# VHH binders against Uncharacterized protein MJ1408, part 34

Target 1, 350 residues: Uncharacterized protein MJ1408, of Methanocaldococcus jannaschii (q58803)
Amino acid sequence: MSREANPFKKMPTILMPDELMAKALRRGEKVANEMRQKELPWLLKARFVEEHKVRTIASVVADNLQKVIDKTPPVRKLPKFYQEMVEVLVGIDDFKKSMGAFKWASELVRKLGNEYARKIRKARTPQQAGKLRKEFVGRVKSILEQIHPEMAFVAVAREKLKDLPTFKDLPTVVIAGYPNVGKSTLLKKLTGADVEINSYPFTTKGINVGYIGEIQMVDTPGLLDRPLYERNDIELQAILALNYLANLILFIIDASEFCGYTIEEQINLLKEIKDLFKAPIVVAINKIDLVDEERVKEIEEKLKEVGIEEILKISADKDIGLDELKERLKKIAIKEFLKDKDAENKELEC
Short names: E, the ipSAE of ESMFold2; O, the ipSAE of OpenDDE; V2, 0.75 times the mean of E and O plus 0.25 times the DockQ between their complexes.

## First folded at step 19 (VHH; framework vhh_6qgx_2)

Design q04 (from k05 with R57S Y102R; at its last look DockQ between E and O 0.21; V2 from the best seeds 0.00; counts 0 for: pae O 14.8 > 2, placed apart)
Fold by OpenDDE, look of step 19:
Structure q04 (fold): chain B 350 residues (1-350), chain A 125 residues (1-125)
Amino acid sequence: as target 1 above (350 residues)
Amino acid sequence: QVQLVESGGGLVQAGGSLRLSCAASGFTFDYYAMAWFRRAPGKEREFVAAITGSGGSTFYTDSVKGRFTISRDHAKNTVSLQMNSLRPEDTAVYYCAAIADRYGLEYTPHEYDYWGQGTRVTVSA
């Protein structure tokens, strides 16, 4: 099943202790009111009302917490890219610990609900039954207060994680290059302008995702468009995380240098990207319509000197060389994707 | 799956020492109070010692006070019972138990959520 969505999007809103208690008490009271309508002897009715109130409150609280657990994917089962994002954004250990608190509280509240329900059934007076209910509610409040920090943590974590980009389990090409080299234009031309913009915590510009047939194209403005020395530690981790996503790197060079960066600067960035990523690299020399053939050849030679084997000449603006580029990207990305999948399967068998 | 696995039981002479260990898995260990119970031949299961989830507080039955020490290792998800000055009356199957109340030290056996299979301790005269 092609995981078509961010696995964290299904996480429910986290209710804080007061909110959750309010909800539970409201539902409990509603049920109590219904039970009060039953024709029973006084003591039996009182016990019946309080028991159902306690059970309802317990169920609402416990089920709410359990829902969070059920709707939160285990980190270990996530694709490696998303695991790394959890680590970078919130910390995996803290996240796991916090989810453990939800589990603890849910189990305990259920246990207490059953315990107090039994006690209430044995109450000798309506007052005693009421007292037991109050005691139960107090304990539930205490439990929720105890896990309040973890609830707050998961709430924040949810907000950060829900906005992660949605990637499909497809051969993926990640686009890299300096600003204004024509990455966005190229992406639009290759994908037929079917580009989705996704939020990415590490850039204000978001991530652009498009599709060329069965391959996924990813543009990360602001992340792979600057030298590494300009990046902070979090950004570097985010960049490294892309290794788990990318089957192929498409590096774009502006032959005209109108982007504001020299060919040498662009090649230096290429070298850095090459060192950071395990995926193969295809280089597209873009904007060839703006320079002479001799200049393009010169650039190609320089690229060969730095060990680039796959070089294509294109003009995204003028629709030159795009079909060849598209076919080459598909071929390499699919090949690499299959290799990676085979490797993953082998790891799971060990 | 929740598992509690006891180890460290055996035969020891009166006055000797044993260290029992319980390895926990399948639940959030740090949020559970842990306890040791024992069942002697022909007797009912009885409480021996308990430790809170944080390990900050312990509770002992009177007969073992000063002789037994309960501890827990959060990194290894284990609870231990150091038994010193053992007596023949300490002969029993010892059980590790867990309860979801992090601060709970005085629960009855039926209130505990998880139990181990037990380890046999025999103290010879």
Scores: ipSAE 0.000, ipTM 0.233, lowest interface PAE 14.8, mean pLDDT 88
Fold by ESMFold2, look of step 19:
Structure q04 (fold): chain B 350 residues (1-350), chain A 125 residues (1-125)
Amino acid sequence: as target 1 above (350 residues)
Amino acid sequence: QVQLVESGGGLVQAGGSLRLSCAASGFTFDYYAMAWFRRAPGKEREFVAAITGSGGSTFYTDSVKGRFTISRDHAKNTVSLQMNSLRPEDTAVYYCAAIADRYGLEYTPHEYDYWGQGTRVTVSA
């Protein structure tokens, strides 16, 4: 089953200065041993061996650093969701600065490799050739130690970013509501299949992704299920990244209050989410089988006072109202998705 | 293309002050130690002062300690040399130089990767 890949999954393992230097020295010595078998006069062989050792060490170091750059997507070219996630988890400016350090070091090591190789070709003694190679190695070690903080930063960043969720470029509905309002049951009923769990910042349960045909359904346990005053600014930034994903918010109300929250508390959470998200909101009043019709009407009136245009009455457990909900979600999510695509195309015309 | 451009040289009376500046471009300034060297007529280039790429350490030749101050501005990519209590023996062409070294210093001219064209400082008696 096809899924779009996380743009950071291709990042290679980041070697620390000693690790990269050791790798380069091992490869350089292997090349030196191969070159020593050439039938050449004493001084010419010394020049040849040391020159190729320097060139190999320079290439191993410079190419390793450049590969990190080449396999790391430029943040500014990513979909906005991923740009926001990089800012939340790592910091875009620090990430960009660190890529610059890798570029600087790669270019400088390559420059020095060429310069020292040329000097070695003109060495007058084998001792001079060896000394030049040792000086080159010392310069490379110094360069790597100077970017050690950036290498460590990128290693940590890679670990945080490589497991970010993968989302398809599809109309997307994000589900919200207090715990125990029936979100998981509803998601399973609407999608009919196994829900995939993906990691997401600040929740150990991850996020649940399922599908209604070509509609991507996302449930966010631990994110959109408690009052926002309980969250710090970093957690709020992670929640706000969902704005770049969501074409529609499906907010679930538990009419019975068996979830442990009053209708007033649930509506207050709805107001907070309505203020945070640009997407339209559909409210599903769930568990209508457990309350009388008068109570459902009271809840519906309160929702209209808050400005909710789309209200559906369901019981996920009893399969009441789910076909109508599914059709409504699909219609709205597709319309909003296409509207976003049209806006994106207009920006590209500039 | 790497450039180091010195400015601020000129003629000054003994006991006076001058401030030299060096504008750097074409390389990642924050990773380069910067130094001032000088060449008096008929002499070799000699080390005057240096500052690490990080800006955390400075070093001065003995004859200028307490009189000269090196500093750097990472936002403007400049290094400066404030020269106070100038003496006739400070007369020289002053050169800005750069070497790839974030935390260390280098005192020998042939180790430096990049050089400016120099700015003339003349101190009259």
Scores: ipSAE 0.000, ipTM 0.292, lowest interface PAE 13.9, mean pLDDT 86
ESMFold2 (binder alone), look of step 19: mean pLDDT 86; pTM 0.882

Design q05 (from k05 with A50R R57S; at its last look DockQ between E and O 0.01; V2 from the best seeds 0.00; counts 0 for: pae E 23.7 > 2, placed apart)
Fold by OpenDDE, look of step 19:
Structure q05 (fold): chain B 350 residues (1-350), chain A 125 residues (1-125)
Amino acid sequence: as target 1 above (350 residues)
Amino acid sequence: QVQLVESGGGLVQAGGSLRLSCAASGFTFDYYAMAWFRRAPGKEREFVARITGSGGSTFYTDSVKGRFTISRDHAKNTVSLQMNSLRPEDTAVYYCAAIADYYGLEYTPHEYDYWGQGTRVTVSA
């Protein structure tokens, strides 16, 4: 599966039992009509028509359900980020169970189709053949009704999961900081290209994704831009899920405080993020063009006091220090990415 | 609570037969494929047999093909393993496992969702 796209994007629309059955019956009837045109003795023709009708209905239903299965990725094979998203959004166990229902129904309908087709071939009268067809249809309806809750669940799940952002399997830098500290501007300046905006279920602002060469840059407006006490449980889980994406955290501080947050507030947020993420943190002091050198030094010292080792001074707006920042981000992100990959491989071998 | 309870293990002579049973509860049985795994002394847990949720397809490891038969009873929520022509190399603890697999190619233990405690099968020479 190309790690380059939302793995759920290819999931087809889920037809509910009545819709699927209607579709199957229509196709069955069409085939039956074609078979009726054959020049056969009366009984043979009747059997032939009903058999093909049953086979067609079975095929349509079973294939439809199978298509959903085929286009739905196995959760266990997904990147950890997406696994976590499945858990948060719909529940992994329920999702698996529901997909299992699809599999069960698909196989059973195929089996029944074959069985009834055989019975119809042996029918002694056209009436008997017709009765067998009706019986078959009834059983298919019952099967679909049984899995109706699971079908509904998967339909809802699809809607939630299809809009997950697309991440590439690349060293990934996640950008964090308060609103208006210059994250978006910085992202644009660093990537030099159009930033892709992806929907994210946990924020109305979406996720911004850009690339610096082989490095993926991710801005998550609304998630990593306010204190944790302001977050609900779902949001917290979403934030934690970012741990599976982030090889590096880039935290942006606005030196000018024009963002509306004091340096102290910004540092407090930094501390929270530091505690939440396993990835190393690089801090960029932004908007240095708007403050004096003494102020920047003060901020730097405060950052050191809280254990930040990687500090860069930049002005995204004035293109100051960006090259150095890029180089540093690449170096650290790649290193961490490789480390993480090695760890994953070891886990798979066990 | 999900439970898988194995039974039917014991001591048997080479060439003999045993029937293992696993009773499942706490989950929607039909939507899960059921499997048997075994762990011989000093060896890792290995796949033995699997049956799909509908019972329409069965899979076996090569060493047991033709000798073992996996089946399930939907009404009783049970899966069984009929073991014929047993060999000393079949000596192991046998485990029942369940998986909500919709792809059908799961032969590795870590992929299964639920496990029983196992039943010991000993085949004497």
Scores: ipSAE 0.804, ipTM 0.935, lowest interface PAE 0.5, mean pLDDT 92
Fold by ESMFold2, look of step 19:
Structure q05 (fold): chain B 350 residues (1-350), chain A 125 residues (1-125)
Amino acid sequence: as target 1 above (350 residues)
Amino acid sequence: QVQLVESGGGLVQAGGSLRLSCAASGFTFDYYAMAWFRRAPGKEREFVARITGSGGSTFYTDSVKGRFTISRDHAKNTVSLQMNSLRPEDTAVYYCAAIADYYGLEYTPHEYDYWGQGTRVTVSA
């Protein structure tokens, strides 16, 4: 369900201590000015004004901190793709710790607001009421400075997480292969529509999402298109998060080698992808219109030696083999999606 | 000892103008926000205008906006209130006040650390 929308887009802007305090003080003064217009005896008016100023400041600060908590999804209840992305981009434990700091501060500010409001109602002079309010404000500033690191952390986390891709809860095929093997052309041909570009960590090109009816197709330029030994651990973890989305991998081979990579290089990349992903792999041998049948047969034999059993021969450019490919992708992706759904339901029952 | 000394008060006809001045000594003037308050007969002190320590921001109560202008002179350590288009309801004792500049919008008299003795302004119908 949460796969249909990025759960972090609802997070509010995170104010730093000075910003939140300034906001609270401005609103406190507006309320105080309204209260000063009341026709009340001197001491009662001072108590009334200062009490409402304190309650307003407390409410603005505490409610803003609580709003961040309320609008931030609990990580443990997110789909595993988003849980992994939180771990990779910010760290789950640090994220949870920071939410705890927001809750602690919100509750403490609310408690102090009530305590100081009660003291102000009993003030014997306007000077005493004002001194209590100044003391309260000083305490709130100190609390906000104590959690300043956590506020800064959440602000950074929000910026990293708010643009994560949105995926539908559908059978999903992830496309892989070297650049220029025909991945983008094939995606357009199979989906028949403009592909939606979404951001994804460690690629400036984003990821492309398209659909074949009820099948979600994901093309990953810059992610699954070069040897993995060129990646650091963080980049590799972001790539591995795709395991939680992919029901099927579609690997594209350029039979002509016009992409600039030999068949051996392409098969070596395939082997790396096969080792990283749990999903089954379908290989499409593309550009068969540019090579003879003997070459295609040789490539097919090499793929079988690597352990690939689902092999299709296509030309995206010439519309060769695409209907068969589409039908095969649907059948396998739906089968694997339902299998994963059944396993997920069993885990939740435990 | 901190001193705030107001001057410039007097009698004026409705529609007339007065300029109040407040000379400050005994504290680091540039680090204080300065304000004018007034006390009309039978009423409590009310905020009129405030200027930040830097002089960069000014604030006015609604009833004087467009008619009164607060300013400060850092070389002379003075704050002034130019009062134009005076009305009988502006009749009051006007007080100069200072607060260490850490809030932008403090309006309550008991928040201010230093006070002058006031100068009387009477606006005749």
Scores: ipSAE 0.000, ipTM 0.098, lowest interface PAE 23.7, mean pLDDT 84
ESMFold2 (binder alone), look of step 19: mean pLDDT 86; pTM 0.886

Design q06 (from k05 with F29L; at its last look DockQ between E and O 0.77; V2 from the best seeds 0.00; counts 0 for: pae E 5.0 > 2)
Fold by ESMFold2, look of step 19:
Structure q06 (fold): chain B 350 residues (1-350), chain A 125 residues (1-125)
Amino acid sequence: as target 1 above (350 residues)
Amino acid sequence: QVQLVESGGGLVQAGGSLRLSCAASGFTLDYYAMAWFRRAPGKEREFVAAITGSGGRTFYTDSVKGRFTISRDHAKNTVSLQMNSLRPEDTAVYYCAAIADYYGLEYTPHEYDYWGQGTRVTVSA
């Protein structure tokens, strides 16, 4: 298994109109100085110098704009999770519009460069050649100012998107539960390796990603660990995007209540997550080493009454029940992953 | 709110001409590829013609090449389809569609983000 880069990580820095124009003018002047060394008749030298200056400026501007397009992944080809993240963080329609603006400007600048180069070859004086080049530069500046809002939008979008987590196209289990129920300890024990911490919108803790063989395990501190009413609409949409990632939800109950939340509070959170997600839920009753068997049985019965079919009893600290949990998670996550792959294929058929 | 509105449809005799127009509001057409699709009675929507967002390249389905011309008016924010030498098989509802033009042109209807309501073209013998 290899780690994939963030699909937006390769986006180049977005230059604003003045910055891009300044870069193009510096390169054009460097080329002009090199061309002035040619031994040519006076008028032909002027034409040659100004023509190459125009062609260089056009290519620097057009290539820079095209490079942004080439290095930006096509939204329609991304997994639905990333499509939803683009919508939540920046807006898909504005993102697509802005890419269209870059392409429009790149092609127009290249067209104008060719047109002005041809006019310069026919100039009757060096002054005419210089005037044509200055006119071309003015037209390029105008084009860049026309798309300035879209350039600024893409610059902001890049900053928001470059730190998105990378998720492999694998069966995925998302872990939920109140703080201090043992989620991080359990993830470490199940994966057997250090987890990777990745940023995610609206949490400063990021998300933890680990693996059990070909199963991707995701812990979401700060996202699936508090009641829904504590979330604004944008935060809720970021949480809902996890529906496109999760093949299975693993909800952790702290049987001891040492986490600071009663079993009733933990079950209420479970019910909110059950309503929020399409994926099936496995509940692990953790910290069974700290309570008697009757208490665990009581919790198990309450979970069955709220419709939970898959219940495991574990202690992450004492390594109790973890092998059985691993096998159950793998079986269900792979089944749901393959089901989702079949649904995606049928969508392509329609 | 982004809107595309077609106009210019109607009844014509075979060999006649019509000019369809598609006006955009809520966005600048220059950043989009624009296409015309048509739906003949009993058939699925099919590609007719397209023009890139740069105002440069045009594309046509084989059956309309040489007879139809797609064009763009930046100042009016419209795209037009001039339809000459019309035939009965051109009878259809014609739809204007838009997609952000940065990875190339799309020929299938499901790739397009915005659609007009359609305008009816009927060509009689």
Scores: ipSAE 0.186, ipTM 0.676, lowest interface PAE 5.0, mean pLDDT 86
Fold by OpenDDE, look of step 19:
Structure q06 (fold): chain B 350 residues (1-350), chain A 125 residues (1-125)
Amino acid sequence: as target 1 above (350 residues)
Amino acid sequence: QVQLVESGGGLVQAGGSLRLSCAASGFTLDYYAMAWFRRAPGKEREFVAAITGSGGRTFYTDSVKGRFTISRDHAKNTVSLQMNSLRPEDTAVYYCAAIADYYGLEYTPHEYDYWGQGTRVTVSA
């Protein structure tokens, strides 16, 4: 299963028009200097020098722009999660358009380079050859200036997208629950403390990713840990984007309420999450070591009343019930993952 | 609002010529590859021709090669399809489409971002 890295991580730094032109001119001049060393008649030498200069400048500019294209994934080929992230962070249409500008400029500069090179070969005087080179450079500058806004856009987009979390194409469990209910502890215990912290633009706390065998576990501190009314529109979109990632939701309840939230509050959050996500939900009643059995039963009954069918009792801290939880998560996540993949394949065939 | 509007369709005799035009409004075509598709009666929409944003490259389906020429006018924000030596099998509704695909041109319709309403071309035997 191809380890899906952040598809945008390989995007190169975007050179602005002045920077790119400077680079191209430097390279052109270097090549010109080399060509000047050739023993040729004066006119032939002049044409030769200017032609190679033009070709070099064209190549540098066009190749640079093409490199950006080559290293930027097509949005349509991205996993849906990442597509949604592009939309949320920068806008897909604008992104596509801007990348189109790169392609346009790259192709045009190449075309012009060839045209001017041909003209220079036919120049009758060294002065004419030089003039043609200058004209070419002017046109390249104009082209780059035209796409300057799009270049700037892609530069900003790169900065926003390059830090997106890396997810693998694996059955994925997304962990939800209030702060301090034991999500982080549980994640560490389940994954053997091999948790990767990735930046997520929608939370200051980042995103935690771990693995249990072939299952990917994702903790999103700051997103799925408070009521929706506390979320802004961008955050809401980010939350919804998780629908494209999550095959299963693991909701953690703190039975002890030491997290600062009542069982009622926690169940209310659960209801919201249930409404937001299409994925099935497994609820883990955590910290059972801190409460009596009667209390745990009471919580379980309340969960059943709200339509939760998969309920496990655990203590992450005391390593109680974790094996059962792992097994259940694997079973459900894999099942859902396969179902989702089948659905995707069907959509592609239509 | 982004809009593509086709024109130039009509009835023509076999061996005749038509020139289709597609005008864009609401956006600049410079950064978009443009394509013509056609849908014949009882058939699926098929790729006919495409041209890159810069106009530097053109692509044609095999059946129209040598007969059709796609071109674009950046100043007018238009794309055209010159159709020569028309055949009855060229009878179809012709659609212009735009794609902001920076990786290249696609031959499948679902990848294109914007579509015209189509213009009907009928070639009589």
Scores: ipSAE 0.549, ipTM 0.837, lowest interface PAE 0.8, mean pLDDT 91
ESMFold2 (binder alone), look of step 19: mean pLDDT 85; pTM 0.875

